VHH binders against Uncharacterized protein MJ0119. Designs and how they scored, part 9

Target 1, 224 residues: Uncharacterized protein MJ0119, of Methanocaldococcus jannaschii (q57583)
Amino acid sequence: MDSWNMKGSKMVDVNEITKYLPGFNCGACGYKRCDLFAEALLNKDVKLEDCPFLLRERFKENYEKLKEILKIKGKIKKEEKYIGVIDGYEADFLLKPLPNECSCRETLLIMDKKELKVGDYIRYRPLGCPIPHFAKIIDEYHGFYIIHVVGPSHRITGEKIEYKDVGIAIVVAFEGIVEGKVPEVGKTVKFIPKHCMMQKVHSGVVVQVEGKRVYIEGIDLKVF
Below, E stands for the ipSAE of ESMFold2; O stands for the ipSAE of OpenDDE; V2 stands for 0.75 times the mean of E and O plus 0.25 times the DockQ between their complexes.

## First folded at step 4 (VHH)

Design s16 (from c03 with S108D; framework vhh_8cml_1)
Fold by ESMFold2-Fast, scan of step 4:
Structure s16 (fold): chain B 224 residues (1-224), chain A 123 residues (1-123)
Amino acid sequence: as target 1 above (224 residues)
Amino acid sequence: EVQLVESGGGLVQPGGSLRLSCAASGSTFSSYAMGWFRQAPGQEREFVALISRSGGSTDYSDSAKGRFTISRDNAKNTVYLQMNSLKPEDTGVYFCAAKYGTWYRSPDEYDYWGQGTQVTVSS
């Protein structure tokens, strides 16, 4: 029915688009491979800017060529706002899990003296959050633990998972994919982790940016 | 600073196997996440596999999943890539790379790179 789509499909194939994409097959755009992202572009399921590397200087010529091939014009962009459910505070962006991960990554400072190792399941309450969290330790460095928040569904399914109760933990960092305006390194930001059960606005300082992937450090005080 | 040296590449028939090794020297190896990337002629470096600092998390590209296994020995400062059921499409230069901390799949975020080892899968 869409004559534009039919014309575009006749003139351009997936291989022609894929040639100008970075070729990293890294998943930062939300697709496992660059050729799958190229298919999504042709189907109008995504925008070029969803590939974070096309916005970098070294791919500027690729980005311009792709705009030309896909005949993309500038459009009026709707302003997006993210509002915390409980306090009504506005966030700069929503933080989503990395591709194929069940939650945003949290880095925890745990004061409990139990022996913990990668692969352990823990129960903790974040400082400043009234709700117990259930998590799996996925990495460790310098006494900090990186975790995925695992919902209580693992326990509900009848799996025999032993959760080590570590009491209160301080969440010192978050890592994930930005939905919304991508921040600059060094900026203090407000964000809502998608996995947050209370959908509460968090704050922190941006330490690393890779396209839409960000690493944010700060005490989890949730004060905006 | 970390220096990386790959070995174990070579010529193999389709359906064969190779084990690549990457030996690290310099800074504490256990502080680095490790990745394997490959590059065919005229292409960018593409992700193949990764392993976290502790070895507790691994991830694979769709083409590698089920055929390749990444592992590490922090006592020997070495990361490995066991490649089974090799296909002509797996031909390329294989690089190991090190990233301080937790960043994974993008080649642009890795801090240190080896010089690469050639893998050739002949018909």
Scores: ipSAE 0.167, ipTM 0.570, lowest interface PAE 5.2, mean pLDDT 81

Design s18 (from c03 with S108F; framework vhh_8cml_1; at its last look DockQ between E and O 0.26; V2 from the best seeds 0.00; counts 0 for: pae E 9.8 > 2)
Fold by ESMFold2, look of step 5:
Structure s18 (fold): chain B 224 residues (1-224), chain A 123 residues (1-123)
Amino acid sequence: as target 1 above (224 residues)
Amino acid sequence: EVQLVESGGGLVQPGGSLRLSCAASGSTFSSYAMGWFRQAPGQEREFVALISRSGGSTDYSDSAKGRFTISRDNAKNTVYLQMNSLKPEDTGVYFCAAKYGTWYRSPFEYDYWGQGTQVTVSS
């Protein structure tokens, strides 16, 4: 007996599922809001465990209630193919921005750090990429700079922004939300950041996973 | 284990100012990024202001920019939120939160929370 057949006569809607979700609207499951995740659960596009908070002790009762409501046997869609536009290589997944952020986070090692501060706009060329990037510094940490990749904002919005040219920078980490199969910690992965100007496949090692949120280090723009 | 205790909330007239404090105990405070979040009835907690471990990096919600200032004193294990030009829509419960490492805008990243302090702008 398939568990989804047993629920065919029940009135289960998005609102009933949403009330047992944590309600943080955090995006860690790959959906910006919990009601969108609830809709995806009804469509069997995701697993309940894709919400990392439902597995925590605080939400154990909610998780068990949701399992009862859904009568689910987890189904994951067939893996989509993600092909780099310029290089033609196949990636394991796309990497999307964290909730309410305009790009994946990158962590940069910048050789010339003088007078850089949080909020500065920079122009840099990533080591291994021929295309200059434009970014906003959102944090600094032990000599590294955490950035959002932005377009040259003055061309998009008409705002006049002065970009500090910092030359070559090394991208040491990416952080974002997986679109596709969630990798295991320690796995070497191939991925495409959705806001990558070249749509080039990147590789790295996954060092942290929570739901669909991943932190990837050891970044290499060359895929083997 | 980290304990967070907010203070400084209260009633204030529109256009007024209020200074919130959050005292931390139970762990090395300088290892944590800190944030202020607020919650109106029936709404999710939303970030207001975030500050890095050293205090060298801050981030503000659109509604807080230009009016609120987050700061920290690592010697006193305290984070502050200076709230100026207060508006009725700033009314809510303000929570202090701690995250080991770097700050994030999403509240789900924060492991430790205070019990909250009420801010009411009389409108």
Scores: ipSAE 0.010, ipTM 0.394, lowest interface PAE 9.8, mean pLDDT 78
Fold by ESMFold2-Fast, scan of step 4:
Structure s18 (fold): chain B 224 residues (1-224), chain A 123 residues (1-123)
Amino acid sequence: as target 1 above (224 residues)
Amino acid sequence: EVQLVESGGGLVQPGGSLRLSCAASGSTFSSYAMGWFRQAPGQEREFVALISRSGGSTDYSDSAKGRFTISRDNAKNTVYLQMNSLKPEDTGVYFCAAKYGTWYRSPFEYDYWGQGTQVTVSS
């Protein structure tokens, strides 16, 4: 589809770009649909490289065609810095929630033996964090609980949600969308989870990468 | 490892409904997140819906949201996709897929795939 002005000049539109995108509607670029990513490309809010599938051999011609349509020439890298508010340390990237989710996913090892199930709301304090967290359990895996941090909504909205207090929990993993340079699997990284109330730099090892989506496990490698 | 077999596809008129089933056999089904993907002729497999290992979390493509419902029965090793208000644009081969552990929208992260079932929405 083409947009035309009153002089008959052709303008690039969302449909013209979307035809050359992979069409997976998978969210790996940070957008739920390829047409939303196309719209963001037109608004210059994102770059083509944010779609990881365009960089594969199968889509090489699509990538070149999109560069031509969007009149992209060369690489202009903007240096971005992500600084932790509490400690002043620089992070490699900011970790954002997955599309349509309220926080990054955290995987918890819960020390308490309380009976928990998916859908439960919990109150916990992460080991090494002075602030209580309020969360909803969204999945369970071999005794680990995957949660969204939802905040103390009863204090903000007046909603009457009963939180099961589980005490101290160990956050063993984070999952979300990278804002910044996407790391490689196996790298030790520093990052700031966007939902972190203290905006503190966290560290971990990248276990899985799918485009801008990463799964990071917390580990302390003090072997030297 | 898991083997997947889809059923329930067919021909339906616009506005109609179909319920797809995906029967799993092999390894522990409850260790796998499950997804439904579809593929129209000449296009890539696109995400439709997913459900977590426990069934407690679901996610849908924008085109499926409000019309389709994914569910699972771990005792029966089966995943379902209830499709309502079907449109001609929903025509395609529907694939069930299994992913060990956490769930993803991308077809590249899924470990096991069914052979697919044809859904055709006429006119």
Scores: ipSAE 0.222, ipTM 0.600, lowest interface PAE 4.2, mean pLDDT 81
Fold by OpenDDE, look of step 5:
Structure s18 (fold): chain B 224 residues (1-224), chain A 123 residues (1-123)
Amino acid sequence: as target 1 above (224 residues)
Amino acid sequence: EVQLVESGGGLVQPGGSLRLSCAASGSTFSSYAMGWFRQAPGQEREFVALISRSGGSTDYSDSAKGRFTISRDNAKNTVYLQMNSLKPEDTGVYFCAAKYGTWYRSPFEYDYWGQGTQVTVSS
């Protein structure tokens, strides 16, 4: 869907430019990725001719198309940069909860031998995270637990919610709504969960995409 | 394939109660999260309530919260919606839906749908 600005002008985004680039991510233009080159093009930091492949006969049509696109003074939607607060890393997107849910869905591997049931509240520390978390188990799937992180505000309702302490848990997956560019399946991504107390950049592999809903596995808090 | 058949709809006065039932075919009922949706004339189908596979987790729309209760009996392959304090605004066709695996509020995530049962709240 062509994004139109408030004035009815077609907004050209990085994705539209990237689509016509060779996609080799070869670094020949000085950028490690074609999407970075695309951004540079939009910022007028580089020229189309700086990509040696665009000058080849194979990409002649793409070159002409890009020329036309770039003539359209589209206000570069300043791609909102998502920056982790603790680590200072740039994320690809913000991950928001599913509609009407309190947090992103996390899938946990819990090694504790306590009997857990859907509906239980747990206290755990994610592997690699220094902060204890409180969560509600909202589902169980093949030995994994799907949870919502519950904020301290749930403590205010005075009901002594009994939590089961399960120690260290491994976050296996995140599920939520993408704010930003929707990634492709199979891609390694960096993202910030909206409910993350540290607003830390997370990494993982996108295994499912439905509209703006994504399922990300192989979660790692180590971002390089 | 799972077939869903709703029952229990009807005409009721404001403030009245109804209990809807949805019977599912097949032996894998416990593998499906179940939901209730409704559609008023000229409106889009909207979420009412859902229940996880085990029944340990439930969720309700803001309109349903405090008045409606979703439950399930996996031994009977049936999901229920107890509706209390019914209002004219609750009038519509109520649909049962099944989702393999985890639950969602979005109707687009559900795999199977019933034919619906009419609920009419009128004085």
Scores: ipSAE 0.391, ipTM 0.754, lowest interface PAE 1.7, mean pLDDT 87
ESMFold2 (binder alone), look of step 5: mean pLDDT 84; pTM 0.856

Design s20 (from c03 with S108E; framework vhh_8cml_1; at its last look DockQ between E and O 0.26; V2 from the best seeds 0.00; counts 0 for: pae E 10.1 > 2)
Fold by ESMFold2, look of step 5:
Structure s20 (fold): chain B 224 residues (1-224), chain A 123 residues (1-123)
Amino acid sequence: as target 1 above (224 residues)
Amino acid sequence: EVQLVESGGGLVQPGGSLRLSCAASGSTFSSYAMGWFRQAPGQEREFVALISRSGGSTDYSDSAKGRFTISRDNAKNTVYLQMNSLKPEDTGVYFCAAKYGTWYRSPEEYDYWGQGTQVTVSS
């Protein structure tokens, strides 16, 4: 082996870390791809444990290798306070959209049944919130609609979008990425969806956790 | 209980095309989101493509975008992956997977898996 004057690039360092990551590119850590998570590890923006799969038996060797490469000696905890702007209540965390999505996913029960399909744009008023919302339907099953909250995009882009007015809808679930301490399944939590311009504290029960990705049902404390 | 059987794999030259099929049985197919994953030798399974329960929403990995198309026929309980412009890097075992309700990119969240079909792209 020779001593070369050549230095490894930033990309080479990221590639070494990426080699030991699971490679699922699943977004559960808050990053769309594992190489982006690797870059965030180098920048100290995230912790190894933010990838939920590195703590599993299958990846025990990968986790230990990554600790060695990153020279991790201990655990660093970050604590933040999240206060609702309009109500002054303390929330347990902020809920951010999934990677590359424009809002948290919300599940709606729409009482005024119409011909609705995936891809439709709707205008609705969430029960418990006085402000009309605009959304795009991204999935449906058995009478529930999963949506992204959108703005009236025709006013931003100049393109016309026909919104179907569905009246009052009940928000029965939220899904997104936790900013803050990740809760355990079954925990009742208070959270602020980042896309909520009123910054009102919401509550619900955590029914699924995957890294920082959570699914919350039993939603209440909606803004009026 | 859902059983998934892939077919349509084979040997193809670079630039060629293949159409994979995944037949489902044992449960109501339309209640499941479906995905295609692939695994190269010595690597973990990685996301290729996903399709919602209704077929109205799809998602693709960066490597699949523009070349692969996922579709489903709920009347025939079948999901398809049309693969065009194949490259040697696409070589691997392709698995279909089912997730009740909503879908995720992570393979760890899928409830049912097929046995896989081999795709080999070489000159």
Scores: ipSAE 0.005, ipTM 0.379, lowest interface PAE 10.1, mean pLDDT 79
Fold by OpenDDE, look of step 5:
Structure s20 (fold): chain B 224 residues (1-224), chain A 123 residues (1-123)
Amino acid sequence: as target 1 above (224 residues)
Amino acid sequence: EVQLVESGGGLVQPGGSLRLSCAASGSTFSSYAMGWFRQAPGQEREFVALISRSGGSTDYSDSAKGRFTISRDNAKNTVYLQMNSLKPEDTGVYFCAAKYGTWYRSPEEYDYWGQGTQVTVSS
């Protein structure tokens, strides 16, 4: 699937190119795998003509299609692989904070009966995460709390911030900026929040996309 | 549809103060995060300040921090921008904007805009 770059330009995926290649993985072009050749094509390191099979009648249509696809000057960003540190799983993308924000936005379901308001600081443990978190409530939306995870920097500066302990909270959504390929709405994705202390791969469903901004729901820390 | 009308702009000397108001139409004002933006001549519209639906959260541009204060009165369907210690660089058209739901700094995220009010800071 074609992804949009930051400038709204259609980016051609290695996978899209690979679909039209012979798929023989024969090494005739100098690459052991067709997907590697596809990458090289995108990087303009090789030409279509370097694959001897693409010049054959059997692949004539594929050749023409590839020629059209490669005319699209999209800077093929080398698909940077995003690997979770704790789990070793590959993520689809890195999720970064919105511009000028300290962390991704998390939507929390908090079952504690304490009165909470926007502006409060809370201590909580996300369901499925072994690490206690500190966050600031930045908004309330239909009974859910939107938060920024706040770093321990205040502990270094000696600033005494009072936190309300709310116990276990369920992370129901993430919002942030995609680093990598922008997913489509409805797609199940794996991602790494930039502020995640464990750099763990998370999963969820993309429910909203605006440019590079995504809203992901159904958050799961169990990734297989 | 939400209509926004700004007021309170004018000419002021450097170091002076202005208070802008933005009146919103409709009964769902409390469902909207509100923001102030400004546009100087020949420049792009830039973020100044925002306030959450409840008013419990605020954010400011670096230029506005310490000088400007955003507030709202949901009973009056009005958002305010108190501007102190004004500088010539603060000159521009100030726009009120509304976003259904949560707040953002990006102007592209806002649903409704006012017509703007001119603020001129000059000696």
Scores: ipSAE 0.260, ipTM 0.671, lowest interface PAE 2.1, mean pLDDT 87
Fold by ESMFold2-Fast, scan of step 4:
Structure s20 (fold): chain B 224 residues (1-224), chain A 123 residues (1-123)
Amino acid sequence: as target 1 above (224 residues)
Amino acid sequence: EVQLVESGGGLVQPGGSLRLSCAASGSTFSSYAMGWFRQAPGQEREFVALISRSGGSTDYSDSAKGRFTISRDNAKNTVYLQMNSLKPEDTGVYFCAAKYGTWYRSPEEYDYWGQGTQVTVSS
């Protein structure tokens, strides 16, 4: 409904903003749907630039129209600090799960010779982390396993999850949504995975960026 | 490298079902995440459903969740979209797309696209 906007008492509503967004409902901005991103824009929780497609040539007119509608006059300087709890190191950003996922995606190199398949639950200790992790394998390619950290179940509800203990695993990559300043491809960054039990600062190289969605490879498993 | 051909579209009444198929030709189909996207009349291509390289992970738009099921058969180089409880709002051209490696919801990042198949939900 946009009859309220038509009446002229409030000039902008969610539908008016959503009309000029790409309509992909892709989640690259950190929201599941474009209308939720429009709502966040009206609440001043996000920037137009958090939608990567508005910066593309195809959507240049949409971007300028949205700036006009939202009366955006220039860049606002916002200083945010993400501090690792254990060591006090500063991170460039917080890495959050992709929309509808329970944790950031981790890519593991597992050296144990157990037969593993997608859908399996595993117990592992990341190299460089003293805390055992419990995870579900969500994908596999060329010997690498992509997982969600699910945590241990301490309460039985009639279903028993059998975790395959794979020992130490090397976490070679993280994927998630940036909260904070989005990095450029090729940059070495410090970040805190939101699911990290110790909230320690991790480091890596940004390999792919799609709006607020980033894929980061750990050049080593040193954490701060 | 990968060529995609969709089939299975058509006219169906509200509440009906359709199964779309996307046949891939070329090598290394198992190295590609596969997605279904749709373009409704007067709108841009939007995400519908995704399946990872192994088939172990799927993702759905809010509008598709609970009604649509994506699956793949890597031996047959085919991805499927089973659509149940169809609504008039599901009307559009449905596109199959392939992305090397990590799966994304964004249509802009897909490497290969099919030609599309029309789905019309109307009485």
Scores: ipSAE 0.231, ipTM 0.616, lowest interface PAE 4.0, mean pLDDT 81
ESMFold2 (binder alone), look of step 5: mean pLDDT 85; pTM 0.857

Design s31 (from c03 with S57Y; framework vhh_8cml_1)
Fold by ESMFold2-Fast, scan of step 4:
Structure s31 (fold): chain B 224 residues (1-224), chain A 123 residues (1-123)
Amino acid sequence: as target 1 above (224 residues)
Amino acid sequence: EVQLVESGGGLVQPGGSLRLSCAASGSTFSSYAMGWFRQAPGQEREFVALISRSGGYTDYSDSAKGRFTISRDNAKNTVYLQMNSLKPEDTGVYFCAAKYGTWYRSPSEYDYWGQGTQVTVSS
């Protein structure tokens, strides 16, 4: 439904869009709430296909109704270039944290024999990166550790955190929200994790895609 | 296959509290991340809260943050949702769900679901 504002301009209410969205508030589209995604659709910052559920058979009527409501003609954005700061290589996209998370998720293979538990803070150097990272273990799975990179800022802010030094770790997977062109499952991609201090281009194989959420497997090595 | 059974739902007045429980059987519970989802009449299932396999990570919807607490007891194969300061908008069927491995907010990522327990917040 179109409505008029005080200036006589037609406006589509965000609620008219939100009621046809799945209502999951799951963050797969890159927004933590469906109403925020609806606002982004009105601003032409995202496309309907960024919500993975609208493309499923169950939501086909919702998708068609939303296409009719939005009937958006032509916004050609300049093709964005994501360039690695240190080495100048171009990435396909930036990988941002999942909504409400402080960094992209990294999955680590840690060779050190230290006893590690979920909730521990660690210091590690990713294989292929010359600088140490500081992280919190948020989960573990079959000997892999899933972490958030928290940086050295905890020390700067006066918080006394004991970091367990685990030496070199292999980053075997990344998970986050794509800023840029969403890849297809099975493709080899180049990406920059937003939390990367060097802003280097990483490579990996896309294992799972849901909207803008992507799970990428690979190693923390430069593409070229 | 894991079986999930919810309990603890009921009728409560606005501002009241309820504690939901979800008992798991049939598989290694500690291998699963657990989520709570709700569905109001005529609406889709929406995310409420999740907890990682170890219990070390929790996440909440904006509407649940500060009012609800998710927890788990791996020795008892049970996940809990403590709901405080309930509002009429919290009315719905609450579902427990299990996801092998890592955690997600999306209901479509979950492998196993309970049948749900009704929560009604009304004066």
Scores: ipSAE 0.159, ipTM 0.559, lowest interface PAE 5.2, mean pLDDT 81

Design s33 (from c03 with S57T; framework vhh_8cml_1)
Fold by ESMFold2-Fast, scan of step 4:
Structure s33 (fold): chain B 224 residues (1-224), chain A 123 residues (1-123)
Amino acid sequence: as target 1 above (224 residues)
Amino acid sequence: EVQLVESGGGLVQPGGSLRLSCAASGSTFSSYAMGWFRQAPGQEREFVALISRSGGTTDYSDSAKGRFTISRDNAKNTVYLQMNSLKPEDTGVYFCAAKYGTWYRSPSEYDYWGQGTQVTVSS
């Protein structure tokens, strides 16, 4: 039911917003649950368009109802520019980790023939980066390794982790959540992975999009 | 491409356990990430759990975390969902789904679906 504050303004709670959301709890908007996305909408941290399902025909009436409910007298905050700290180039967006993950996912081509398995911790230097990286292998795909970039675990947990040194690795893909305007599949983009210590602008081709979640392949493998 | 058949559903009392199985046909099962989804009465299909191609990465909905365990056996082309400490709110039709390559929590991104198996938690 509707409720009002002492000054006659309608109060909107999270449940009133959530009932018009798709209810998929899929994480595509950047939040693990629809009710958390509803809280973020009320706090003006996100836009309705960040939920990909609200823009589909089936949810058209839900989208219009939510726009009406969330009508706020304040102006929409202008998104800030994403500027590479080291290089000064402007990026199209910032790429953030998937919900509850410690880094964006990187897909690595590792030239070293050392035996590696999912769950292993590795030390590598990305080709084109002077800084050694420490990572956990979370998946394997046709000889490529998908990793999370982690710091030395002993600094956080007190546990000493043994890292397998694999030398130089080529980062062939990134996966994460877009902060900024979501690109279309097939578009060449410039982006900053949030976990990048140097905050360098990277480039790539968008090969998959689900809401704000994108998979980007490195353009350097396709240069003219 | 894969075809999926679920089994193991049934009626159970609150606090009970069930083990769901999803048998896949196809020589490329190991190329697919697998997910479990459910549709509760009067609700849309929602994410429950997922497992990566190798089995090295798993993820769970907030309601499933700590109670459910997803696993897979690539030699048997089967994915499992062990459900413990079942609650009435877990009642629904449970679906197995396959996604080529990378994995997503969204039902709309999955390539292949099973027919579903009914789970009812009632006293």
Scores: ipSAE 0.107, ipTM 0.542, lowest interface PAE 5.1, mean pLDDT 80

Design s40 (from c03 with S106F S108D; framework vhh_8cml_1)
Fold by ESMFold2-Fast, scan of step 4:
Structure s40 (fold): chain B 224 residues (1-224), chain A 123 residues (1-123)
Amino acid sequence: as target 1 above (224 residues)
Amino acid sequence: EVQLVESGGGLVQPGGSLRLSCAASGSTFSSYAMGWFRQAPGQEREFVALISRSGGSTDYSDSAKGRFTISRDNAKNTVYLQMNSLKPEDTGVYFCAAKYGTWYRFPDEYDYWGQGTQVTVSS
């Protein structure tokens, strides 16, 4: 066929990287699609180890191939500091929303007798926080409510939304994507939820890790 | 323990629709997040859609977003995948999977799998 093609450049493109990624499109690296993660790798916004599956035996050869293709002279990024705005304490990491979600997931224990269902908008004050929060219930399990913090939506989108006031709620868990060093299961951590209105350092115990996604329980709004 | 059986696969023309069903039996279905995955010949199982334990939260692959809808009926122990605007690239074996807990898009983390149902989109 044509022996002269116009690809006379040694530039690596997204497709050349994506071929060696697992192809699960699972979001564990913080990107919804493997090709978006490939683009981020080329832009040096992420590291190969942010895909947890490349470190497994099944993908060992893919990982080595990708290291060769992406040969990065200065992969070491300066450690960022995450400092709470209100109290000035340092956190181990920032907790970001899961891909395409408006806030980190909070799991609430609500003591109010009010009947609640998935899709309801609520107003609550977290135990230990002086500021009322506005949220949408996105799931329910064993009497716990999983929510997104949406703020007062009529000020964001102009929508008329009725919020059910549930009073004080205990925040029992956070779930999100780590920005910073991913912690180990069982570790006590300090973190700032990106959606936190006070940008206050929280503490808790990491109970699940999948890539950069973490689930943190035993939440306290008091740190040392 | 849970057993999963898929149905509703078949041959359809590009632009057509199919509704897949996955019937669960065994342990408490409502304790499991449910996912749909697909596998084309020579490829890994890729994520298509997931639904939380209560059905209140869903997530989709970028290829499925806007075309596919996952739903569940915990009283009937069944999860569904409504597929619209089907493309030849959607051809593959579609698997239903169950995971104890909450958010997982990685197929190897799922606890229980069905045998799969073939979907073929061809002109």
Scores: ipSAE 0.146, ipTM 0.556, lowest interface PAE 5.7, mean pLDDT 81

